VH-VL binders against C2 domain-containing protein 3 (C2CD3). Designs and how they scored, part 36

Target 1, 169 residues: C2 domain-containing protein 3 (C2CD3), of Homo sapiens (Human) (q4ac94r1171to1339)
Amino acid sequence: SSGLLDVGLRYRRSPRTAEGVLAARTVSISVQIIRACGLQAAAKALAEREPALQFSATVGVNASVTTHLSFLPQGEQRRTHPVACSFCPEFSHHVEFTCNLVTQHCSGEACFLAELLEFAEVIFAVYHENTKSASDIISIESCKEYLLGVVKVPTKELLIKRSGITGWY
Below, E stands for the ipSAE of ESMFold2; O stands for the ipSAE of OpenDDE; V2 stands for 0.75 times the mean of E and O plus 0.25 times the DockQ between their complexes.

## First folded at step 24 (VH-VL; framework fv_levilimab)

Design p2 (from j5 with heavy chain N52S V54T D56E; at its last look DockQ between E and O 0.45; V2 from the best seeds 0.54)
Fold by OpenDDE, look of step 24:
Parts: C-alpha cells; sequence; structure tokens
Structure p2 (fold): chain C 169 residues (1-169), chain A 121 residues (1-121), chain B 111 residues (1-111)
C-alpha cells in the first residue's frame, strides 16, 4: 500500500538586505502542498501497531504536512494546518523558503543555488493528529501525532517540472 | 520528568563492536530528534550522529560507514551500533534529546548520564 | 564542516566578576533572523547542560546571570556575576548544518 503527495514548486526573485556577503542576493522557493491521497492505507498499517488509531483509520485522519529543504537549516521546517477527517486531504498550502543565490559549501568554496538544487531534496512528512489525544487542551505538548509517511522529492526534478506527484508509504 | 537512561558501553578490542542504548521517558519520544555526542577523555564534545522523528539519519565524518544510529519508537529507545571500533573512538558517549517536536532540532535540552566506551588492545 | 573556535581556552576569574567567552564560526550560522548557535555548560563529572539556544535565548531554569549575544559568525556567552558553582567547561555548538559541531571548549576556573 502507498499514498501520493501532490506538490508544486515556484521560484521568485526576492531582493533582500544583505545579512552577509553571501546573502546579498536571494530567491524565494515556494513549495505548494496540494493534496495527499491514500492515507487510509497508511493509517491502517500504523493502526496494527497503534490500536488507538483504529478508529481514525476507519473514519478519516487529521493530516498535516511538514516541509523541509535539505540544504537549509533543519530548524526552518514549515508545517501546514491540519485537514480534518480525510484520507485525501486538500491542503492548498504554500510554503516559502528564502534561499541565497550564493552560499558557502562545507569546503568553504562558493556554491551557487543551482548546484545545491541539483543534489538537494524536499522532504515532506505527513502526520495524523489524534483527536482523542488532542483532548488535552491544556498543553499543546501533550497532543500526540503520528507519522503516516515520508516523501523525498529531488529538487532537480522540481526544476524541470513545476508540479509533481510522488508516492510514500 | 524527562529521563534518558543509557546502557551498553564497555571495553572492546580494536575492530570490535558495541551497541549503545538510550531509553527515553517523560516525553513523546517519537516526535523528537535524537543524537549521540561523544567526549574523549580530557577532550571536548563531538557530535556523532542524529536521527530525526522521520527516521532520517546523519553522521559525523569520523564515524560514517562504521556507526549506525536507529530508533525503536515502541520501546522509546535510540541506539548506536558501533562497528569497526578504533582506539580514537574511546570516549564517553551521551545521548541527547532535541528540543522541538515535529522539527529537526540541533540544540539538546536533555542529556543521558553517559556511557563509557573503551577501545583497547 | 563549520568550525567553531572559542576564546579563551581557559580562564580563571574571581567570584562576583564578569566573564565573557567568545565563539567564532568559520561561516555564518545566521538564517532568516535565527542564529543556529547554542551554549552548553559541563561541570566536572557531569553531562553537558543547555544554557542558551538561538544565540541569545536562555533555557528554562538557567540563572539570569547567563546571557548570550552575537550574530552571524561572532558570538559571546556572558556571566554577569560569577558564582562558585559556575566552574565548568563551556561549549558553543552550531546546528546550522550537519554535521553539528562544537567549539573546543572554554574551561572556567574560580580563583
Amino acid sequence: as target 1 above (169 residues)
Amino acid sequence: QVQLVQSGGGLVQPGGSLRLSCAASGFTFDYYWMSWVRQAPGKGLEWVSGISSTGETHYGDSVKGRFTISRDNAKNTVYLQLNSLRAEDTAMYYCAKGSWRYLYSGYFDYWGQGTLVTVSS
Amino acid sequence: DIQLTQSPSSVSVSVGERVTIDCKSSQSVLYNSNNYLNWYQQKPGQAPQLLIYYASTRESGVPDRFSGSGSGTDFTLTISSLQAEDAAVYYCQQWYSTPYTFGQGTKLEIK
């Protein structure tokens, strides 16, 4: 069993004040999270190990998606709002990442964004928020979510196609 | 209360293997970035490896190809498999918890008590 | 890899005095107004403890005398009034990119 995540990529030139010599020129990479399909299979598979998910695996999951560009600091992850009670959620969510046109490679050598994108990937993680666990309104930290799947999309592919679909399990 | 309890260290010969364990409690383990950091005797801290909430693994250059980080969410435990051990791998190994759930987090708000690994002939 | 260099490597200071420890990174660890630089304290025989994250945010439970400042490549940990219990080794650490790296440490001794 597998699911599909429909995503898109856009580039916008974004002049910004230089935070450093390498940050003088930036672009904005907009990642669009469009929809996910096949989440029931993922939920059912997870429910085999987590009985608390049996109900959600039947009626629908509350899905959200985290997005990360592999060449950016990990702390720059973004997350969609949850779409409630669906195995095929429509997110229609845009995530923008500011990227330097020129950055320093690990070697200290200047690296262009195009080169980074050739070897980079966009990482998506789909989570389910269990409503039964969400009853703890007092602390957001007590809310339990479950990972349904992970999708890694090479950024080089997104350079060729403005939109793409990829699968996960 | 957050707790990280480590085990699995000891004395091993060069070329040998060890498996370190870090049992977590007091937080939702599944959602956090976990790392191993080591400290050679009388030396500074060295990040060894990390594993995200999604299972993505990262390694320091000195241990790539030899060490493997993994996690068992059902047991709330993170592991470090140490293979092909060298004398320079001798260190106190700490497991460390990332601070943010659902995010990769490279600052460590809680640490295990440490496990000593000694590689000697 | 991003190298972090701390200065001084060691320092002896009297109780009540101000202490500053510097950390310089080989490249900027600033992104989108966030500095991916942390400070840890390690007392003898103990595991490290988080003091400061994102360069200037103090961890819960950390005394007010500890503060972090700086941006980009230059960072400073300050202890406004040194206490006897502050004798420790202090480390800066970046998580801008993997592999995560630490400074070599600064040993703070009490006179």
Scores: ipSAE 0.574, ipTM 0.858, lowest interface PAE 0.9, mean pLDDT 89
Fold by ESMFold2, look of step 24:
Structure p2 (fold): chain C 169 residues (1-169), chain A 121 residues (1-121), chain B 111 residues (1-111)
Amino acid sequence: as target 1 above (169 residues)
Amino acid sequence: QVQLVQSGGGLVQPGGSLRLSCAASGFTFDYYWMSWVRQAPGKGLEWVSGISSTGETHYGDSVKGRFTISRDNAKNTVYLQLNSLRAEDTAMYYCAKGSWRYLYSGYFDYWGQGTLVTVSS
Amino acid sequence: DIQLTQSPSSVSVSVGERVTIDCKSSQSVLYNSNNYLNWYQQKPGQAPQLLIYYASTRESGVPDRFSGSGSGTDFTLTISSLQAEDAAVYYCQQWYSTPYTFGQGTKLEIK
């Protein structure tokens, strides 16, 4: 009844740095945000409570997507550029999350990345972003965003699939 | 002018329950993460629970399974249901507003006045 | 869970002096150049108030005499010229991951 998001998740080995072997204790979780579709239903539902969305819910939203890995700090979400006036935007956006293979905890035990990924999620949030209009119609809303939907993709399958995880969610 | 007005505290016996309320004004409540933070008498602060704008709930280890956070966006109110209370749950309970919108709390920029809960035989 | 240890547990100083409060984390709260550590002030009988976020950024309305520094596991709150109204308990707090945790507090008293 609401939109879908086409994404991909993969392990990616971090390149060795000039700092040498110690920097090689990290890997990257690559997140690809490909496209979305079916955003009109979400926009219409939100427009029932948000008058600012009534026009966009009929003609197209300015969609952007944030992505965040659940065991990393909330402030490390990454965001696509907005795609104007569409209910089926194409993002073709790629981000990398650097992760340590082993982390320490206050209990003194080491925690391997594989243990974190067993219960972790990649979280995607889809927004409509108001921007200033270049049309003959004067826009009164300059910089506001509205949440259209949330998609959560478990990372546990990444532990067993060498080619990663991809598909619609 | 952000205000968080708390109510619902009191004295309860071990094993009992209470519901705490925190009524918000001065901001668009629906868009913000809300948390509960407690402070036992003479002790430090302990984060207890949080709830996102979309209703995802989070709990500290000491209260998981016993406490339930909820929100009523129509009433601009966040609740904490305290069940199976123990003596160590005796504390001042604060509600706090997250600084970020929707899924994320950010840092706690505004706090309520606190509500005392006493668990005693 | 990330444990935060503050030192000293208490300090008694005169107005106008420089005060430092340390916070040590059991694991790094640094990711991608961001330190997920806050400082709060709690005056007697009041709720906590935010002073510093992201280790070093002052909240609006916080006097310039308050500053935060440090990175990774070691953080410091500095009051460069103590005022009488600064008597309070100070808490560091991590927001790197849930459950969010606070240091045990540092009580600052005026002589």
Scores: ipSAE 0.569, ipTM 0.809, lowest interface PAE 1.8, mean pLDDT 85
ESMFold2 (binder alone), look of step 24: mean pLDDT 92; pTM 0.942

Design p3 (from j5 with light chain L30T; at its last look DockQ between E and O 0.48; V2 from the best seeds 0.00; counts 0 for: grease 19.2 > 18.9)
Fold by OpenDDE, look of step 24:
Structure p3 (fold): chain C 169 residues (1-169), chain A 121 residues (1-121), chain B 111 residues (1-111)
Amino acid sequence: as target 1 above (169 residues)
Amino acid sequence: QVQLVQSGGGLVQPGGSLRLSCAASGFTFDYYWMSWVRQAPGKGLEWVSGINSVGDTHYGDSVKGRFTISRDNAKNTVYLQLNSLRAEDTAMYYCAKGSWRYLYSGYFDYWGQGTLVTVSS
Amino acid sequence: DIQLTQSPSSVSVSVGERVTIDCKSSQSVTYNSNNYLNWYQQKPGQAPQLLIYYASTRESGVPDRFSGSGSGTDFTLTISSLQAEDAAVYYCQQWYSTPYTFGQGTKLEIK
């Protein structure tokens, strides 16, 4: 089975105070997360191993999407708000990444953002938040989340046009 | 309680192979970044390899092309296949769990007990 | 690769005294105000243990006497009042980019 994640990418030039010589000029990359479809199949598959998800796999999942740009530090990830009780959630969210126009590779060589984007990918992870296990409303950290699927998209494809993504299951 | 139990170490000749295992329990293994870190006798720590929840693998330069990290989520186990072993690969190998349950976490909140790998002729 | 250099390599301090360990990176490990630098403690015969992550956040269960500070290329681990059980080797570690790298370690001995 497969799902669909509808996403887009936009650029905003954003002047920032330099933390270093290479960080003097930055742009903001806005990744648009529009909607996801086909989450029921993923939820059902997961429910085979996690009986606690059987109910959600039937009525709907509480989905959120984590986004990461492969050329950024691994900790630089963003997450959408959760959309409750849907197998085809409409997110309509924008996640913003601050990117340096010029960065330094491990080799010490300067690299331009355009070059990075040519070989980079955006990694999307779709999670379900189990409300039944979220007995502690007070601590979001105690809420048990489940990975429903992952999609990787080359950034060069997203630079061209808005794209629908399949095959995350 | 989070536990990482390692196995598979031992003595091997140069050019030989070993497979290390790290069995995880006490957490949802499938969603965590797992890594191997080694320590030569009397030396410091060296990150060897990592694998995230989506199967992306990363390696230190010293082991690229020779070592392979993998995971079996059904068995809650992460593996390190060590091929073409060299004397300089002699070390205590630790399995380490990334702290963050999302795609990436570069700080390790739990460690295995270590597995000794000795490469000697 | 990002190199981390710790100083001192070794130090002997009396119980109750303040100890500072520095870690310098060959390039900045700070991005968008996030410091991708951690500190570990390794006692003899044991696996390393996480002390500090994101440069200044103390891991759960770690005593308050341990603190981390710094940004960019310069980081410091501080033990405000050294205890006998703090005898160990301390490592800084960056995860700004792969491969992850560790400092060479600082051996802390108790006088």
Scores: ipSAE 0.450, ipTM 0.833, lowest interface PAE 1.1, mean pLDDT 89
Fold by ESMFold2, look of step 24:
Structure p3 (fold): chain C 169 residues (1-169), chain A 121 residues (1-121), chain B 111 residues (1-111)
Amino acid sequence: as target 1 above (169 residues)
Amino acid sequence: QVQLVQSGGGLVQPGGSLRLSCAASGFTFDYYWMSWVRQAPGKGLEWVSGINSVGDTHYGDSVKGRFTISRDNAKNTVYLQLNSLRAEDTAMYYCAKGSWRYLYSGYFDYWGQGTLVTVSS
Amino acid sequence: DIQLTQSPSSVSVSVGERVTIDCKSSQSVTYNSNNYLNWYQQKPGQAPQLLIYYASTRESGVPDRFSGSGSGTDFTLTISSLQAEDAAVYYCQQWYSTPYTFGQGTKLEIK
């Protein structure tokens, strides 16, 4: 791996007032996206193919991170704001995924969340972005993003570690 | 501008194998999810397989273990290796481009012309 | 496996009339108000073409006479003021989870 991402995953009892329907069936999986480091190597590797990255690969990238829980629909990914001009950004970002204790499976069979977590992953994608106007002066404006790296963290340890999973990946 | 040109179909006996190819142009192929969708004669559409930009693969239940999707980014080509073919695999096979970049498919915004696979004794 | 059932299976309608095609899923394909349901059009001898994604958003170049609606398990494709070139088979498709699945199709013919 040329870069690292410091993240935390925690299982939490949902505090939501879902009286009647989901109050007993809802759990929150908390995802912390703390920081990254070592992004220059990824940026340089991409700059060999993408001339637009050449300057950013030298001075710093505008990093952002998406996170997605593998058994939720792909459009439910969440994203940090970009951190400008850094190869070691600090995100300090927190998201929660509300999950039902009983949910759907690809075969249409209903299953319990614990069964899904046994084989599921939290997927993190690290991007360089050029959407901020002040940070975009070097880059051409609009939603241009480049994938710097992907990190996948298995969720199965949430079944046994109530305090969660944390570390560099 | 976007084009998906397919090849590799034909007639094969049960238990046989074929490799389908789909050559892409008009977009940065490396960045996009590619899928295969099939249609048996006179029937509806069935999603078969998908592969994202980093090589993660996905399969429909009816083909899992028998079909293998792969991509060659240097050739802008996605492949479907069809093994252990059965009569029910007889279909027109379409390749389709995902609308989203990198990890996820999005919706299928561009389709190839189709390649016929016939599995018959 | 999320099953999609379309109705009607076939319809014959005159130019200028309104057509409604329903798609019912065996499970909800909605999460956080996002509907993971698409519509495709397939003309004879052609590959499918995307019409509608996220249940109601028209793909670029799709005429305004095509519209989609619905949420949860019940979705509708509406063609207002039907044109002769709209004769095709229409498919709904979920992309909530793999394996992605399609409805069985609705054949639209012009009288």
Scores: ipSAE 0.666, ipTM 0.829, lowest interface PAE 1.4, mean pLDDT 86
ESMFold2 (binder alone), look of step 24: mean pLDDT 93; pTM 0.952

Design p4 (from z6 with heavy chain N31H V54A; at its last look DockQ between E and O 0.41; V2 from the best seeds 0.57)
Fold by OpenDDE, look of step 24:
Structure p4 (fold): chain C 169 residues (1-169), chain A 121 residues (1-121), chain B 111 residues (1-111)
Amino acid sequence: as target 1 above (169 residues)
Amino acid sequence: QVQLVQSGGGLVQPGGSLRLSCAASGFTFDHYWMSWVRQAPGKGLEWVSGINSAGDTHYGDSVKGRFTISRDNAKNTVYLQLNSLRAEDTAMYYCAKGSWRYLYSGYFDYWGQGTLVTVSS
Amino acid sequence: DIQLTQSPSSVSVSVGERVTIDCKSSQSVLYNSNNYLNWYQQKPGQAPQLLIYYASTRESGVPDRFSGSGSGTDFTLTISSLQAEDAAVYYCQQWYSTPYTFGQGTKLEIK
């Protein structure tokens, strides 16, 4: 399924205490999650495999977006709050990632953030929280979520384009 | 209950190929990072490859260009295609499940039973 | 690649005794107060099992006698009171960056 995810990117310098030899200075990269469109098609596609999603595929999904920068540890994912019952959810969320200005390559050579951004990606994943599971307040762990789509955006493109990322799969 | 059932191992000559399979059940397979970890006889663990829910693949240096990880979400199965096999590839191969249901997870909460791959002339 | 070095490589300890296994990383695996280091237990003839993740969080079902500590480059797995069933090889593992890497393992034997 394809759709549109609108995002923005901001930079702020933030001096930090070194966590490592090269981590004396940091930059905060803020990714703004603006809105997603076209989620019904994705929901319908999933509903073919998951009959429990038939209702949501018709009335609206409870969407949230996970964001990750490819050059950061994989555990450093951030997630928006869910927007309820919409195929075109509008988000008002900022995801901030603290990035070292200088890091160390696997080769042991120093690498600047700008160089990392040239080859890095921002990965967005859109999830639906099932309404039946959401109503079960007793166990958050029992809440079943479904992946609606994934968008991969080269970070170099985000440096040029402030917003407007098209398409997910 | 989470289960990982492996198959596809065996004896192969150097330069040969094998395809390993790991069938998953008991969890929403599509959401999880899956990995292969191998262990040579009497040796330690070595991470071989990983694939996330977005289909992004990662490889250890020793297997880059020779091994290919893939997944079939419809079959809840992760695969490892082993090409150009070498004697040093002889090992017990484990499939492992990432713990998080959100794209990435670097710790493995469930493991398959292991599949033995023996590369010998 | 991030190298992990465990010490000792092997140790023999009596039941009821305290055991500590160290893991040193070639570079820091700390980011935003999270240590991307895990510990696994592998008993003879079995697949590895997760014990500790994020350096100090115990996996569900793991006995309280197992604990993890440390930060940055230096980590320790502690068994407060060794039991006979704890005979195994223990591995630390980092997932700060790919490729993921394991320590060489520590073989724990019961006297």
Scores: ipSAE 0.581, ipTM 0.856, lowest interface PAE 0.9, mean pLDDT 89
Fold by ESMFold2, look of step 24:
Structure p4 (fold): chain C 169 residues (1-169), chain A 121 residues (1-121), chain B 111 residues (1-111)
Amino acid sequence: as target 1 above (169 residues)
Amino acid sequence: QVQLVQSGGGLVQPGGSLRLSCAASGFTFDHYWMSWVRQAPGKGLEWVSGINSAGDTHYGDSVKGRFTISRDNAKNTVYLQLNSLRAEDTAMYYCAKGSWRYLYSGYFDYWGQGTLVTVSS
Amino acid sequence: DIQLTQSPSSVSVSVGERVTIDCKSSQSVLYNSNNYLNWYQQKPGQAPQLLIYYASTRESGVPDRFSGSGSGTDFTLTISSLQAEDAAVYYCQQWYSTPYTFGQGTKLEIK
């Protein structure tokens, strides 16, 4: 069975910090990456094609997780620190994405954040980070990190649930 | 080194179909985002489609629903299926490699030689 | 979709001169401190080649005479001491969000 992530998503308004400022036109999407489990199955499946993963698939992976909000630039992904040698790492990681309440989707057309959240996702990518130095890498097929799995959590429930979305995915 | 060798272009009638191919070498193909970018004769560049290592697909508005991007990791090849072709689809089609691994494209660091698609009556 | 408008559409200049190409975005391509804008050069009969990414970072092997500047919605490519081999069409491109888009191009000719 594939691994799971324990995550939480919340919608937060950015309060005004100064009297007279009219544009607190931003909100934050708060993402918590708490822990993962069951990563051995993912590591073993990948090891069928990635020989560098054979040992880690037996002993434990050096897991890290990136998180990205689907309508923001891909370069704004955030990454946890790796947790060494585990198939059930604890991350306890928090990230916030600042979003405008009104955004432009095309040729000057305004678009409310609520419309974006209806179809958006938070994308989590789970990696194994190879701890071997570049001098220890023998094959062009080896690299510093390997993608173990992807989890996508729709953001549409944030439009309804004031306490946010939490659980295993 | 990195090579992107394209094939599959040609002449086709409006409403017809073609399949473009881009064979990759010199890098770990299945770890990278691949894109298609087209250029109509005498015109500028238009991003058409992309596919990441996980198989997620993305399309420009002008081709969504008509074009399908796919990849075959066993052949190190990305494809673009062009359906319901129109005169305005006439262009040189380039495949391009993303600079980032796995889910995201980054910027386009390597490009194929291009293949011409002509749609005429 | 984010539209990019370049100016001028074409320019004819002499070797050794400075040329400036502007790119205006219909919406900001800045998030945090990062501008998601690239510049490409396309010589006749060739595929485009990357010059600048993140608005101002020069790709490896690109001569120092090429520089990028700007932020948010307004960006500039500058060629400080034009060489004959710089004759090409130059494109800005945003990668803030899909669909990725290019400017319409600026044709640079040598007198």
Scores: ipSAE 0.655, ipTM 0.832, lowest interface PAE 1.4, mean pLDDT 86
ESMFold2 (binder alone), look of step 24: mean pLDDT 93; pTM 0.949

Design p5 (from j5 with heavy chain V54A, light chain Y54H; at its last look DockQ between E and O 0.48; V2 from the best seeds 0.00; counts 0 for: pae E 2.3 > 2)
Fold by OpenDDE, look of step 24:
Structure p5 (fold): chain C 169 residues (1-169), chain A 121 residues (1-121), chain B 111 residues (1-111)
Amino acid sequence: as target 1 above (169 residues)
Amino acid sequence: QVQLVQSGGGLVQPGGSLRLSCAASGFTFDYYWMSWVRQAPGKGLEWVSGINSAGDTHYGDSVKGRFTISRDNAKNTVYLQLNSLRAEDTAMYYCAKGSWRYLYSGYFDYWGQGTLVTVSS
Amino acid sequence: DIQLTQSPSSVSVSVGERVTIDCKSSQSVLYNSNNYLNWYQQKPGQAPQLLIYHASTRESGVPDRFSGSGSGTDFTLTISSLQAEDAAVYYCQQWYSTPYTFGQGTKLEIK
């Protein structure tokens, strides 16, 4: 049930109005989600527990990717648009996160973004939107989504490489 | 209907160990953040630990190195292993479900009935 | 760690009256227009129940008399018209960062 996720990272300076003393300077971190491969194995594995996924596991999944930076609030997740009916979806999506150049460490000391990135991770979650649920146009809220896999990429590695490939399970 | 059913509490001596269980039903357990929150007798709430669908674990400072949170998705159960127990660990322990189905959630929409842990010599 | 301080620690109010409970954070829990602050109600002998999340969004099933307001470091839970069944301890909670933390609680008693 393992696969590969291709991603890229870019930095842009983005001066923002300070929400606090330490929020005066910000950087925008752009995470590019390029493509995922090997989603069929993951779908088949899930289909063993969820018979409703049997069809999708054979014909293709509707994949979307959620992205989160580990040093940001956990609620600050971004999600791509779904790519329909593919086990190797190609995404053309950029996820941007506004990051403070200086933040307050748990110890009360000032912490620079570079220091955070040394130990941080970008967490990707790949989801499948069930087509059977999607066909019920009447209740978008009834659409069931399934987690196909999770990829954790150290941000340190993304600082070195313009693009990275990581497997998921 | 969402249900969280807890078990595994009891009386233990200082330095002892307990394992708490929280069996979940009524939702797709695998996709949700689960947490333990405790409440000492007559005191407030204290977040103890959390685990997300990716297996990432988080702990309160007071329990780091002593407590271990884990989950068994096949059994729809979240566990809390309590080691090196101290008198100050005496509390009602609640399991709590995160509301978000997308890895992370910081607000708890459902709670277990609570399990009492008493650490006393 | 982010500390939350509630005020008052306890209050006694008559049925039908307005009640406000404040929660102050040691640091801002606002990020990108989202406040990572929740409110819970715990009745005697029961587990806590979620009332408000993201500072102002009411959980499903929660009566309209409950509302949350505030942003950044200062938050308020308001009960517009207190009912007898609202006797409980109320907690604010942040999930801006781990470890998650709760306020010390506010005990609301009915006169």
Scores: ipSAE 0.581, ipTM 0.853, lowest interface PAE 0.8, mean pLDDT 89
Fold by ESMFold2, look of step 24:
Structure p5 (fold): chain C 169 residues (1-169), chain A 121 residues (1-121), chain B 111 residues (1-111)
Amino acid sequence: as target 1 above (169 residues)
Amino acid sequence: QVQLVQSGGGLVQPGGSLRLSCAASGFTFDYYWMSWVRQAPGKGLEWVSGINSAGDTHYGDSVKGRFTISRDNAKNTVYLQLNSLRAEDTAMYYCAKGSWRYLYSGYFDYWGQGTLVTVSS
Amino acid sequence: DIQLTQSPSSVSVSVGERVTIDCKSSQSVLYNSNNYLNWYQQKPGQAPQLLIYHASTRESGVPDRFSGSGSGTDFTLTISSLQAEDAAVYYCQQWYSTPYTFGQGTKLEIK
């Protein structure tokens, strides 16, 4: 796979400043985006359609990664800074998502976070960010960001693994 | 200018099938989430299906297992295959473009003109 | 699924008056200060048109008389000085999670 992912579940009970009980009903799911590799094949495949990628597909891409939990709004994806000119970038990026321990269905039945995690995924999207040069500034460009690939990691193992989920995906 | 031009509707009997088409122009079609939203006569809007640039598909509960969304990026066209049609599927069907790129829908900023599907004996 | 309930179902108002339309969500559509709630306008015989996204941000070309407010579960669309061309059905829509859902609509008529 192209990436290493370390995931953990953390409990939050109350803020240290003794803020209200509402904080105790949420937990944080920590997502690590450590590194990727093998991006040249994806870049070459995309370059067949996107001439602007031909150079990057040869020498290295400016990679960044978005991440999102499948049961949270898609607009809440988080993004790493780009790592320049590499097919095997190191990101060393950490993201935390707050999640309610209990939610309620419209039928009136409670839904626990564990039930959501049984079927949920952490979704990662890997991008190349095209950079401007002096010659590129004077030319017409239609896109500065290109999707290289997608990785999906099931969250069900958070229910059984004390150290979380780690590994290449 | 962004345009979404729909076709493929009509009259069909219960249990029948139709394929709806939505041809896009004025933007880089491959990069955007596309959705279908329907409206039964005199009723409100119901989101039916969506597909992102990577081909991941999503469906509303009422149509899951019967409808299939697909896209042909070479033709800048999104399709909705309607199978096992029922009377309650009678509606105007709209295609809509998501405002965000790639995996993420955003809000629906452009809509097609609508295609009527009537399911009747 | 997240249910959206609009009120009123219908309203008849004169040009120049202020109109409010409410939308209540069965669960919060707020995350990290972002409300995943949109408003659409649909004139008779036409496709819907995006009016407001993220509860309060007007889409390009939408007149200043349209404004959105609210957070979490309770949202309001306000038309501050109604014009004749505003006669339409208005829908709120959540995009917090799939399946995306719409309110049942509010029909706005001009007296």
Scores: ipSAE 0.486, ipTM 0.785, lowest interface PAE 2.3, mean pLDDT 83
ESMFold2 (binder alone), look of step 24: mean pLDDT 93; pTM 0.948

